# VHH binders against NADH-ubiquinone oxidoreductase 40 kDa subunit, mitochondrial (nuo40), part 12

Target 1, 349 residues: NADH-ubiquinone oxidoreductase 40 kDa subunit, mitochondrial (nuo40), of Neurospora crassa (p25284)
Amino acid sequence: ISDVTITRTGKPIIRNQGGRSSLGGHTATVFGATGQLGRYIVNRLARQGCTVVIPFRDEYNKRHLKVTGDLGKVVMIEFDLRNTQSIEESVRHSDVVYNLIGRDYPTKNFSFEDVHIEGAERIAEAVAKYDVDRFIHVSSYNADPNSECEFFATKARGEQVVRSIFPETTIVRPAPMFGFEDRLLHKLASVKNILTSNGMQEKYNPVHVIDVGQALEQMLWDDNTASETFELYGPKTYTTAEISEMVDREIYKRRRHVNVPKKILKPIAGVLNKALWWPIMSADEIEREFHDQVIDPEAKTFKDLGIEPADIANFTYHYLQSYRSNAYYDLPPATEKERREDREYIHML
Below, E stands for the ipSAE of ESMFold2; O stands for the ipSAE of OpenDDE; V2 stands for 0.75 times the mean of E and O plus 0.25 times the DockQ between their complexes.

## First folded at step 4 (VHH)

Design a22 (framework vhh_7n9e_1)
Fold by ESMFold2-Fast, scan of step 4:
Structure a22 (fold): chain B 349 residues (1-349), chain A 123 residues (1-123)
Amino acid sequence: as target 1 above (349 residues)
Amino acid sequence: DVQLVESGGGLVQAGGSLRLSCAASGFTFSDYYMYWGRQAPGKGREWVSGISSSGSTIAYASSVKGRFTISRDNAKNTLYLQMNNLKPEDTALYYCARDSYYEGYDWSEFDYWGQGTQVTVSS
């Protein structure tokens, strides 16, 4: 039937039959709402009755917010990560703050340090100043301050800074995520040739963005998640090569794979990013290809939240169907034999 | 065909003032966050100040806060930097840039910046 949970702010959350929650009367601020996870959690919270405060940087960023449901519950506030007052205005009336801000690569304006460490510090300071009841900070798998990958190292240092300012912070380290408009399945499906340095042999447990979003929503009202670190990963370990093979089977393609040594590819990626309007790859992304996912045995997991995470293998059809030609739309995934025999036809899309 | 053209630099004595302008073309200026950066002789590029698309949210580097004022005129597609109480340490090539960074988005567009305008502060 209906379960009632009282949050730290004294507001009730009504969980109706079927697992739906009513977050009426709760105000949540979501920094990083324009990203894949951010867009999902914003829509989830708004549909559950939450008033969602979305700090956005400019009108161009704002256009990427795909809010559905009751738009009257969404409050959009212009902010700058380097402007403390705008951050404070974004959190001052909130019961919970989510920090989902992150970068895939550095730029001249924002280094990994600027975003993951200094930016996180300013948000945590505002949360502490206004005594916000729940603060949820999203880090990354492989967060290690001594990592040779800048992304992983700065995420880990950001965790340390945030915890020093707001000790009750819930830290979340998601594995590589799959879902709508992801950087995993979509990226693999959208390229004709795959360019790598480590033969796509990096291992990780990909996680469904919906499962991560469910965990983040639970953290709003579940006091047992305060001061805890969660590593959120899927049930099975895959290499990028194995996922690429699943993609090939679903979209009836066989792509060419070219492996280029890291010493050669990293300098080329740097030049390529300077020459093009938008980056295709970064030196740090290439370095990350050499790092398998390492699980922290001290961290909590989906098991501690009562959530059973989905296997990516059960969602390849759902997320990749649009990449099939009309000739293959309703067919089961291609077999190895079929791909070999009909390889010339996979280019007639 | 994004184009950013800076002007207003020059030689000035310590304690003096200069106003820099950046004329933007080839995109909808009012949709983008804009910033000023600088590069001193023998040093890397440093972010100086940024301003939101509407002009309501502004940020400054600690080294210039209280001395510099960023502003924009969306009707004229122009970004400004008013520099007061200039110090020899402010000597640098000043450039304006369009910031395509998306907070929470794991990929961003390439940042665009102009050729710059030289500011030299004598002691």
Scores: ipSAE 0.256, ipTM 0.674, lowest interface PAE 4.7, mean pLDDT 78

Design a23 (framework vhh_7n9e_1; at its last look DockQ between E and O 0.01; V2 from the best seeds 0.00; counts 0 for: pae O 13.4 > 2, grease 24.9 > 24.2, placed apart)
Fold by ESMFold2-Fast, scan of step 4:
Structure a23 (fold): chain B 349 residues (1-349), chain A 121 residues (1-121)
Amino acid sequence: as target 1 above (349 residues)
Amino acid sequence: DVQLVESGGGLVQAGGSLRLSCAASGFTFSDYYMYWGRQAPGKGREWVSGISSSGSTIAYASSVKGRFTISRDNAKNTLYLQMNNLKPEDTALYYCARDYYEGYDWSFDYWGQGTQVTVSS
């Protein structure tokens, strides 16, 4: 027999024994669905029978989004974050809206403020206008409107704006995420030389993208998550240096570490970003290396959701085995001695 | 190998008009959002206008809205910018670009070398 929850808009959600949901008749809009986290939540919702609306900018991203599911359907709708009518069209028939849109660095097309504040404002206004039942807005760890990091500051100001427009907004602050095609393990594994300013000493609790996706799905039907702020982080604190060492052991790769003081590297990054087609590193990314993860004790966590988050140390082989050469593919992770003998470290003073 | 080649720039007096073109190659043009950006002397790069892959969704920077019109011809792999009522403040190097603004850490902008637009008073 199943449990029945009635949403704020009067639609029933039928939950079968074991916590599995039937979301037939529910429509979810996922902004940022083509990103790492977006792919996970879209597939989870589709598999539960939800109709998933995916706003997209171009056919390339639309065609490369693979969605699987038993009962759900996917509706692709064209939008632009600077076009209010396209945002409204994307949310007007939805029971829940997820805003996962964010940038790690500013571009010529979108600044941090354009995306995290103005974009979030337009989405929240559309959500409020059409009286959507649930609005889940993904922010970031270290969200602080007074942060020296533009990324953290604009994420925090975005939180304030969406809460002022839609008070029942669920705010989610994920720690740095790891998973398939992540910006952590794969970023570290894909380079021969690692360029840093803070000697990889920044501390945080990396979180599995699958665990964050599970939490976001639960927020759709769990009324206790409305108006709450969640900080989603993994069970253990690591420095980037410790994670890089795990990567080196796993892939049996000799890599050079070059540490350049922030005073020198930030101006160089600024010049290079203006000259090159692609940003190698942004000034704000360099500044973020000097900020450890700070936990808000007032925020809810995975514990409040009944989810046990995974430790990144248990997933290094799973996500990194493809970076090994044929000579090392079947070997256990490299020992500390083996890794030290192969490493080169260059520190500029 | 992505290539974007701009043309149509030149010297024009205030109140005049110019039509810029961007010829795209090395990728499926009809699959990508495209935009026009500009860089004035001594200033950073500024987004001007963008257009979706189908051409149905268009956006403009407030400084050019009502004066500039972006369009595309997917059969010709060409992006256009019709500039009317040009002002001295519009003097800049204009470039077209293909953009990914969300997704993986390997996402990036490709842009051309640009075409110079100079508006005399």
Scores: ipSAE 0.470, ipTM 0.782, lowest interface PAE 2.3, mean pLDDT 80
Fold by ESMFold2, look of step 5:
Order: C-alpha cells, then sequence, then structure tokens
Structure a23 (fold): chain B 349 residues (1-349), chain A 121 residues (1-121)
C-alpha cells in the first residue's frame, strides 16, 4: 500500500516508501548543488528518499559532489545557466526547485548581474513555465537594491525579478555561513596575512550551514513557507575580529593583520580583480567590510520553523582541527582543568 | 601551467567566414566548460559562446546566434569557433577561456592572449 500526498498546488504524489517523514515520490531540482550549502540540502533530500535532480556544468564539478542516497535517487543533468533549454529540462518533472546559485566574487565569464539577476530570471521563468509546486530562492543577508555593495544590490534585484515571475517563491537570506569547508572559518584559517580595510569591525550573526540546510528541507513540505521571506541567522552577533581570535586560538597560530584604508585598497582591488585570472580580493568584498548585518524585522526566522540555531563559538574546534601544526596532532589529552578553562573562554565569546 | 593558444584570426570581407582554434594544454581539457569571449576597440569584454565539457550543452550570445558555431575536440584538446556571415561589428580580439573551480574557491577565468579578427566593409 502506498499513500498519496497532495501538494500545495494540488498535485498528487504517491509515496513508495510510506510514512510522513519519507520524501519518496517527491522530485527536487537543486541548482548550485556543488556549492557550500548545496551539498547539505542534496544529501538531506536524497537520504530521505527524494529524487534529486542535480544540474551540473562540467565533469569536474560532477566528480567532486558526493551524495549518500539510501532511499533516494540522484539524477545528474548537464546544464548551462545561459542555456534556457537545459534549465527547462532540469526542472520540467520537479515538484520543488532550489536556486542556490550565487557568487561572492564576479568573474569574466559571469558578473554579479549575470548570476543573481539574469540567471535567477531564467530559472524562475522555467519554474513558472512548468508550474513547479515550490520555488526556493537563496538570496543573502543585507539584500538591498540601493546598497553600495554590488553583491547585496544584485541579490535584492534578483529577489524582485524572481518574485515578479513566480510570486509563490520562498526567499531565504542566510547570514554568513560556517561549516565544513566554509567561506568564513576556513577562509580566515587559510591565510597567514589578513588584509582588511575596516579593522575587522563589521558585525553579523554567523549561521550554521547545517541549520540552513534543515530549514531548506522543511520548506519542501511546509506550506506556510510559500511566498514568505526568511532571514536565517545565528543566535549571537560577532565582529570578524572576534571570529579571527577564535580561529587563532584553535589553530595555534597568530596571523598578521594589515589594515589599509578603503580609498587605497578598493581601487587597487578593482583593477587587480579585472586584470588577473586567479582569485584575489575584489572591490565589492572590501566595500562589504563596511556594512554590518541589518536584520529585517518583517522577515520570518528560524523561530517560525521551530529550529534553534547553533552558535559558531561551539564549533570552532570541530571545524578547524585540520589547520593545527603537526606538533599538536599528538598532544596529550587536555586535563579537566584545561577543558573547564576552554569552556569558560568560549562562553565569554 | 594552463596554456590556451588561439589561432585562425585575420582580415576578412563582410559576409565571409573564419574558423578560430584554441589549443589547450596543462590541464585535462575534457573535464572543463570552455568559452569564447571578445574585446572590441572601445568596448568592454563580451562573452560570445560557451560549451560544456562533453560538448552537448551549448550557449550563444544573441548577437552571434545562427552565425557562429562553437565546437570542441576533446581528443585533440582543441576548442573551435566557426564564424560565418561576418559583420564589421564582429571585429575584435577573440580569446579562448576556461572556467576553473577548486574547493570553495571562485570560478577562475584562464584565457589566452587572443587572435585578432577584422571584418572589412
Amino acid sequence: as target 1 above (349 residues)
Amino acid sequence: DVQLVESGGGLVQAGGSLRLSCAASGFTFSDYYMYWGRQAPGKGREWVSGISSSGSTIAYASSVKGRFTISRDNAKNTLYLQMNNLKPEDTALYYCARDYYEGYDWSFDYWGQGTQVTVSS
């Protein structure tokens, strides 16, 4: 015996595995599956029996994606963000589409506008064309069409475009995310010299990538999330300086901090970013240092999903062990006194 | 080291054809998305066409659709651009490029020095 679930748009789904926690019979497309967040949502959906369609651009990215599919099926489809037909083929049989595609840094192939506005538009048009039940679009904290930061401005304009095409879209604005191979803790840990323009004074509420993945999975089946905007952020506000101090403590290294005025560093970074073919700083990245996270009081949060977000301070040991010097790989076990002192230090952060 | 060497440019009359080649070395060519871009005098860089690693998914800029054909030969590590019905507005330095993704890093653009295409009236 199989059960039948009716989606929010009235489509019947027959679950082959049965049970309320089963996602058998659902088909989800995840654009941006190779990214930081995408791996978590793909793995969650596949392990719960959902058929997951993964649009990929090239064989390199396909080989570096790992999925545990105990109850689900993973389907890889080649696509190009500029090829409308490939986007349509990626979504035409899906009940839910996640758009996680975004970049912190423009490339010569893709500008912020190409990705966050035009790319998002093409995906939303395909979602609307095939009347997909749910569309979940991942934007960013501080999304503001009037922002001085091109990243925040294009994310906001992308939200507007997507919602104009598919009004039922769920918008998700995550704070800076931490987790395995993140763009926060690991970005700080991987350099010997920290080059900044704002003395690491910018403030934000870092969010655990696993908690964001949990929220995204819930949005597949929670009808109350359609048409809503969610801001997903952690429980405590930190400066980048505070996070950098946590990183130094965990990796047993002191990094050099060099602060250069924005008027000098931003123009230089802009020229270098456009001239060089390897990743270095971008002008927009420097501008973002001068913008604290601003919480939208009208947006829904983790509370509306029944999720208690984790504090980054409790995870620095877990995520940063690999950056320790070899001299610390075989340290004797910490004494009970040392563990108590470490907990006190962490609590004060 | 990644090397991309373009060839096949030159002077051609309007309505004519050229075939550009891009010889790739220093990486596993068949693993990567490749594209052609161009830079006209007094204008910014313009994306022209891209092709997936297998060659099965292709995209063109609207300005060149129906006139240009991108292709690749993964056995020869070579990317091609067949340009037909050329117009003076197609005059530009044409370059071959590869996207690259490594871990959590951004996509890189590796590009060649380019080959000049000049279309006379």
Scores: ipSAE 0.394, ipTM 0.768, lowest interface PAE 3.6, mean pLDDT 81
Fold by OpenDDE, look of step 5:
Structure a23 (fold): chain B 349 residues (1-349), chain A 121 residues (1-121)
Amino acid sequence: as target 1 above (349 residues)
Amino acid sequence: DVQLVESGGGLVQAGGSLRLSCAASGFTFSDYYMYWGRQAPGKGREWVSGISSSGSTIAYASSVKGRFTISRDNAKNTLYLQMNNLKPEDTALYYCARDYYEGYDWSFDYWGQGTQVTVSS
């Protein structure tokens, strides 16, 4: 027995009844599926019975993608962000497209412009060409075409381009994300010597990657999110310093912080970034340290989706306990606070 | 369909032992982190223990450390909780839960109906 659902554009979606989830039936392409955020949305969609198309290339970390879809299926397609044909093949059969591609560092092969603007443009063009029903484009907090940070500027320009091509595009601007494989908590926990230029004084509202994933999933099922811009941020503002302190406390270690003037560190980072193919530090990252998160009061938020975002403070134990010891049996007993946080988390599920 | 069925609960005196089992079906059990939780009357759900897919990573709530032992048999699709030196405060409905992802993300998508454990003083 199957039921039929009609998409925003009037296309029928056939859903097979037989699983616990009745929300399946979409074919979704997820660009950037192998990233931190991508793995969550792919799993959510697949578990809902969706067919998930995963464009991939050698530059992406395929090893990080774990798919646990019980009802849906995953289709892997080789693609190149510079190859229009390969992009088209990735979206040709999809009724929803996610663009999660947006590295926070440039490489010798791909500039911010190449990825955030040109790449996004090609994806949007493909979406338009094949009359895809929904396009959800993930941008960034502080997206501003006039930003001194190339990352923020190019993300904003990407937003403009995709909206110009596909006006129904849902734009999502997540704050810095934390989770199991983030570059926030884990970066601070893993690095013995932390180099900064702003004394870790930058302020932002870190957001749980799971919450962002949930939001992205909900957007698929809510046509009212078309043409809307969402800023997804956590409930509290933190400095990097405050987060660093939480990390140190959690891992029972103190990481050394060395503040180097921007005039010195930025050029060095620039050279290293060009020389290395893996991310260590970029000049733009250094520049971003001098930019607090700016919230657009006109943008939609988690509240509009009925999602209560989690506070990073409640998750430090969960994500960082492995840094205390190589074995869980060697970890100190959980504090009352940690137990409380665990209970609260389970209760919410 | 994913199913989790807990068993092994009952009435036991303080200081006694119980062994809980959770029979899993409808999914590849060996690919998932599994958890035990409990809910006492009038209280919220409480995390008790977690175990990785291979069993190489294990964690316990502080309240049960040294007394409870989580284990799994992937060949039998079964999760276990050996509970020793039980205390009245351990009285609760015990349930097993599947991790939402094939990782340790502290997110659950399925849980059983639970098995009642009552510890008398």
Scores: ipSAE 0.000, ipTM 0.235, lowest interface PAE 13.4, mean pLDDT 82
ESMFold2 (binder alone), look of step 5: mean pLDDT 83; pTM 0.837

Design a24 (framework vhh_7n9e_1)
Fold by ESMFold2-Fast, scan of step 4:
Structure a24 (fold): chain B 349 residues (1-349), chain A 123 residues (1-123)
Amino acid sequence: as target 1 above (349 residues)
Amino acid sequence: DVQLVESGGGLVQAGGSLRLSCAASGFTFSDYYMYWGRQAPGKGREWVSGISSSGSTIAYASSVKGRFTISRDNAKNTLYLQMNNLKPEDTALYYCARDSYYESSGWSYFDYWGQGTQVTVSS
């Protein structure tokens, strides 16, 4: 009736016709489960019968998780990235460990190195100590230890550290992701004023978080993914400006665009990030606006997994419908003519 | 506004003990991971200890493990640090800090911290 795949630990995975899997009897630990990608992979694994261990920081972070599953079990374990025993308890009974932990900006008391390098090292050491079958470490597009962007540089150094501790680590470098409550479409739709330094000219291939989640699930049972590096990106290249235009057409809103040169904006962002309760923008985030996505030709892609990634242009309506006012909810996206009329009222600095 | 007010610092001789307290207000204390940090003269700020919202998960810096004990009283919105067998190297401004939460981040960092309470350990 269904295909059967045997994992490295000898556990069977039953694949139904059409590629759906049953993960009954498998235990997966997901670090960073409260993030966008983490929530998707947790729900996917739980629905397929996997016991999912979710290390969480506190009740506030735990409450942000929306986990539904007809099969399987979800186990919540309180942990601290600096408490080795709590990390070990989270992985000791797992067949697979996913490390999705990362940060978008540093603070006065905390650096990218603390999370992307030292945090990843502690997780990898626990995975190695308990001889976990599969370790999947999520890095980032443009991971380069010599990058001018600290985020990209520390992600790359984190890759090197986890591979040195657990050589069979599968490294995943996702492009900027879109999906429900994403940091791309939602971020663009939720603001009245767009503050940029590079005029939204950066180029990348946005990827659907569901496709990344599907790839991560496949990596659990597909032994050919061990020791490999994957770059997961969508089928078409867009600038942030092109995506912003798609957003404007879907939500029928007028927005102000403010462009401030990098030399002026980076110092201001650095000061504000340290002074304000919640950081709005970091100097490194501004620097990343000047870096187009660079594809590593040696890395494997969705093609190697048999997955055809979705185009963001086919999902703008689905994810942005809730941002429309009642007057516009059922209307088609704004036309080029309507957008031109609106642009006459948008103030550019 | 988030307010964190430390107390209990002072001058103590090597081998002595002090108990620091941090009174929290302006947020739901029981929902946050809390930290103690310190800044020694001429050095940057460093992490000392952390405790989960429930108090069940606790971690310490290697330099203080076995000598310091972190605890919390959620009913009183107060964080504590019991410091035993103090050494001259423990001389620093001690501050409490609240964890920061961002949806894209799976690890916490110091979001808000108090002005600190000075601990001086004489040789």
Scores: ipSAE 0.007, ipTM 0.393, lowest interface PAE 10.8, mean pLDDT 76

Design a25 (framework vhh_7n9e_1)
Fold by ESMFold2-Fast, scan of step 4:
Structure a25 (fold): chain B 349 residues (1-349), chain A 124 residues (1-124)
Amino acid sequence: as target 1 above (349 residues)
Amino acid sequence: DVQLVESGGGLVQAGGSLRLSCAASGFTFSDYYMYWGRQAPGKGREWVSGISSSGSTIAYASSVKGRFTISRDNAKNTLYLQMNNLKPEDTALYYCARDSWYEGSGYDWSFDYWGQGTQVTVSS
């Protein structure tokens, strides 16, 4: 026996006795599919029988998606955030649109405003124009239009613009994410010297990318998530220093930590990035080191979705084993369960 | 080793035309979004135009739309910028660049590789 929910566009979502949904017949567009979070949601949606539309800019990034399965389930479309017609083509046949596009730092081609505000506005306008059933917009933790950090401020203004165009938008604010090929554990493990301004004292609740991906999939069929704002964070607060110590223990190394005051480092970073077309380090990234994660008590959380988020401390061995020196590599590998879970989210086998 | 070499600049009178070329080497040119940027004396760098890997998606800065045309020849690993109805304000050093867009939730990298540039001077 199954429960049947009819979407606004008339397509059924079948929920079986086990609680799993069948998304066969649904078309989902994922902007930002080539990133870590994007790859998880794309593979999860495709595995559930969804037709996934993947807008992409570069053939190089498209090849790194590692999506395997029925060729007819995946549609790849070239697009540019500054070309409205390419955005419209990407959404016009979709039942749900996910906007995961963001910048960690600005480039000469794209400012934070270009991507987080104007880009989001164009996507929201296309979603509204074609009357898409569900729109899920991924913002960020600490989204605040008055933030000293341009990243957090522009993400918050993007939320406001998107909601003004498509009021039923589900807004998602993930904490810093960890997982396979992440920007947290991998970033910390890949460097010999750690350069900071705030002594790695910033506090946040890191979240497993798999848990965020599960939440995003649920938002497609769970009507109670429409018009809601979710803050998705892990169960325990850590400083970057604590996580860096976990990394050092797992990879059997102790790296040099160099701390340079913000007053000195930020101007240097700004000058270098202005002179070069690609960033060596970002002034805004330095500023973000001085901002702890602030939880909005009025926002919904994983509890409202029935999801129990994982603790990063239980996964450092699994994700960092490959960074060990040859002397320590023959230690026991990650568990079979962990290896199978990781493989399933990267590949649709 | 990624290398981008621009050519085709020069001195031209207002209302004239120039065609810029960018020869790419050291990477698979047909896999990358490419763009043209410029820097005028005393000004910051400005994005001019961009083109997708296949050439099917194109965008222009408002200041050049209708006057400039970007194109590419993937068989020759060459990017082009046809500039018509040039104005004195178009005087700048023009660069071609490879834009590696890596999308995500604000934690992904993006790197732009660019050449030495070719000088365009428009006389009044």
Scores: ipSAE 0.006, ipTM 0.469, lowest interface PAE 9.2, mean pLDDT 77

Design a27 (from n3 with L100S Y101W W107Y L113Y; framework vhh_7n9e_1)
Fold by ESMFold2-Fast, scan of step 4:
Structure a27 (fold): chain B 349 residues (1-349), chain A 124 residues (1-124)
Amino acid sequence: as target 1 above (349 residues)
Amino acid sequence: DVQLVESGGGLVQAGGSLRLSCAASGFTFSDYYMYWGRQAPGKGREWVSGISSSGSTIAYASSVKGRFTISRDNAKNTLYLQMNNLKPEDTALYYCARESWYDTSGYEDYFDYWGQGTQVTVSS
């Protein structure tokens, strides 16, 4: 007990000899807990003694979800982003609310606007109604309301909406993330042929999910993060081509790279997306290939949080070693039941 | 092995009622959030209604709220849509769909499977 920090609500956080903090007595709601970042932050908060409320859509008959080393409690609540009452029930007893909800492509049931703008609005309204102490809203790198990419544009409009409803909202813009079961290294390693439009030349600073999770945990108790916007990015700029080359090296495979001009690929993707129940490919995903990461110079960064972000190059072996095995590649796809069970479990890195 | 088979569509006069059914097989029906969607001639697909696995959470599109009622019978693996006070603009192919979570950078829903649909035609 060498340092004691008092949060805005009067709850103490005690930092031990090892710099360890305790979140005992805090209740956190995590919307989007089943996603990569969501699973990580839930585990992190629970291990620090936090009571974590997880709003979810798929009900499975598990009522006692526990994580090894967990000092906290996990409470699961069924919700629908289109049902205001279910959102309110999820936040009414919370000290902090994390909104991690988002999507990479639109569906027949949920558009980017439905999730990033309307959904965020509903969550922010509930947070304001129940006077929650802290609201952390996760946006995206390149968030710009005038962006040609609908994903980036709707994320930015979502930021504007939540700030108008809850001015103290902490906005977080993570760069493309890597980590356990990521959408970057795993996605690149799991395909035999890579179909692109910009020759994988887009540039960004990939960020470790562990570092983003650490930042989100700090935002719970660090009052200096209120009303601030954070750009959370890794220490080195890479193109997708450079990352793909690192992946090929780690898995000992040379995959085919097929580049199709966007004038041809985008119309095809647009037609398929409109004609199908779900997109096989998205016109917006293709357009995003032509946009390098741009950092807002007014935003705060990991430096302001005292966090040193990890370089993806130091983790490619760790996250990709399983793809070297022919046995891994020959395993049958997981069943829907297996995938839902995996989504219910909190994963440790 | 997932199959969804819709039935109960037909021709009705404005102000009439129809009850649609969706028979599910090949999966544990009680574990999934279920949806009704529709596609009118010359228009895009529209979400109509959704119901959680337990039936505790129900939502409707503004165009049908107060007129349509979604329900499910988990013992019979069947999803229902009771349509009352039908309007000519309700004319569409109606289909049921099973939701799936597809996690990217947060929580995300999309359809895994859907049926071939049942045609509803409302005369004015």
Scores: ipSAE 0.000, ipTM 0.191, lowest interface PAE 13.2, mean pLDDT 74

Design a28 (from n12 with S100T Y102S D106E S108T; framework vhh_7n9e_1)
Fold by ESMFold2-Fast, scan of step 4:
Structure a28 (fold): chain B 349 residues (1-349), chain A 122 residues (1-122)
Amino acid sequence: as target 1 above (349 residues)
Amino acid sequence: DVQLVESGGGLVQAGGSLRLSCAASGFTFSDYYMYWGRQAPGKGREWVSGISSSGSTIAYASSVKGRFTISRDNAKNTLYLQMNNLKPEDTALYYCARDTYSEGYEWTFDYWGQGTQVTVSS
C-alpha cells in the first residue's frame, strides 16, 4: 500500500509501505550542502529520486561534495549569500528549500548577523517570492534572542525574521552533532592536548547527524511539520568530559586537558583572531562552554517524527576505530583504571 | 603558508580612480571565492565585493555598486578591484580575503592580507 501526499502546490509525493519515498519530479534546494549535515540530506534526497539543487560558493567546496544514489540528479549553481539574484535562481524551480547555512565564528567577511539574520532573510524572501511549498530553516540548540552568546542570539533572531517572511517555515534546532568527520568526536580524538575554559563541564544531548538528516527528509512530505519548531537532540545528557572519557577508552590514548579561565582566554582568543591568518578559537565559542543545553519543552522532538535517536555511546567505536594503533584495534575499550592512570589535566590561571 | 599581498592603493582626489591588485600564493587560487573588504579609521571592517572561483557570480555592497568592479585572473593568481568615482567615504585600508564559511557546525579558514591604504581627498 502506498501513501500519497499532495503538496500545498499540488505535486504528489508517494511513499511506499516499508520502502523509500518516491520523490521523482520533486526539486529540493539545499543551502549549506557542503557542510556535515548538508551532505547527509543531499545524499538522502538524491537516493529518493529528488532533483537536488546545490548552491555552492567556490570550486574547492564543489569538488569535495560527494553525492551517492542512482535515482536522483544534482544541479550545482554558483551563488553568494549577498547576491539576491543568485539566491532566487537557486530557489525558483524548487518544491522545498533547506537553509543549513551558519557560522561557528564571525569572520572579517561575514558576521553572525550577516549570515544568520540577513542571509536567512534573503533566502526566506526568495522562498516567499516563488511560493515554494516547504521551507526548512536550521537554527541551533539554545536559540534565544537574549542569549549572551552571539551565535545563539543571532540564530534566534534569524528564526524570527524567517517566520515573519514565511510563516509556514519549519524551524529545526539540532543539538551538537556527532558523525563522520564531526566537530565533536573527531575533534576530541584528533588532538593530544585539549584547551578548555569550563573544565569540559557543559551539558548537552549530542545527536547523530544521520538522525537529523532523516528528520529533515521527513519534513518535506510530512504536513504536520509545517509552522512547527523542532528540538532535535539525542536520548542522553553528557558533559564534554564524559564524552572525552569515552574517546580515551575507545582509542587507548592519553590526552592532556588544559583549562584556562574565561576572563583570560576570551581576550587572548580575540587578539589572536585579529593577528593570525586563521582562527584558532573564538571568544564566542569560549562563552558557549558556559551554557548548558536548554531544551524548549513546548517544541516538537524526534518523538513527533517517529524517529528513535541514537546514543553517542553506541557509535564511539564506529567513528573512532581508525584512531587506534594496530595493537589495540580489536580490543574492548580501556578499563576505568587504565583510563585514569593515562589521563593528564593541567589547570592555568 | 597562505599569503595574500595587496597593492595599488594611494592618495587620489574625489571623482578619481584606482585599481587594486591582490597576489595570492600558498593555495589553489582558482578553487576559492575571493573578497575585497575595507576598514576605515575608527570603524569596523566591512565587506566591499566578492567573486566566485569561476568569476561568474559577483556581488557588491550597496555603497559601492555601480562604481567598483571586481575581477580575477586565475592564470596569474591575482584578484582585482577597479574603483571609479571615488568618494571621501571610500577612504580605508582595503583587504583581499579568501573566503570559506561554515555551512553547519564545522570550522573554516579565513585569510586576509595586510591591506593597501586608499585615501580620497575632498
Scores: ipSAE 0.005, ipTM 0.443, lowest interface PAE 10.2, mean pLDDT 77

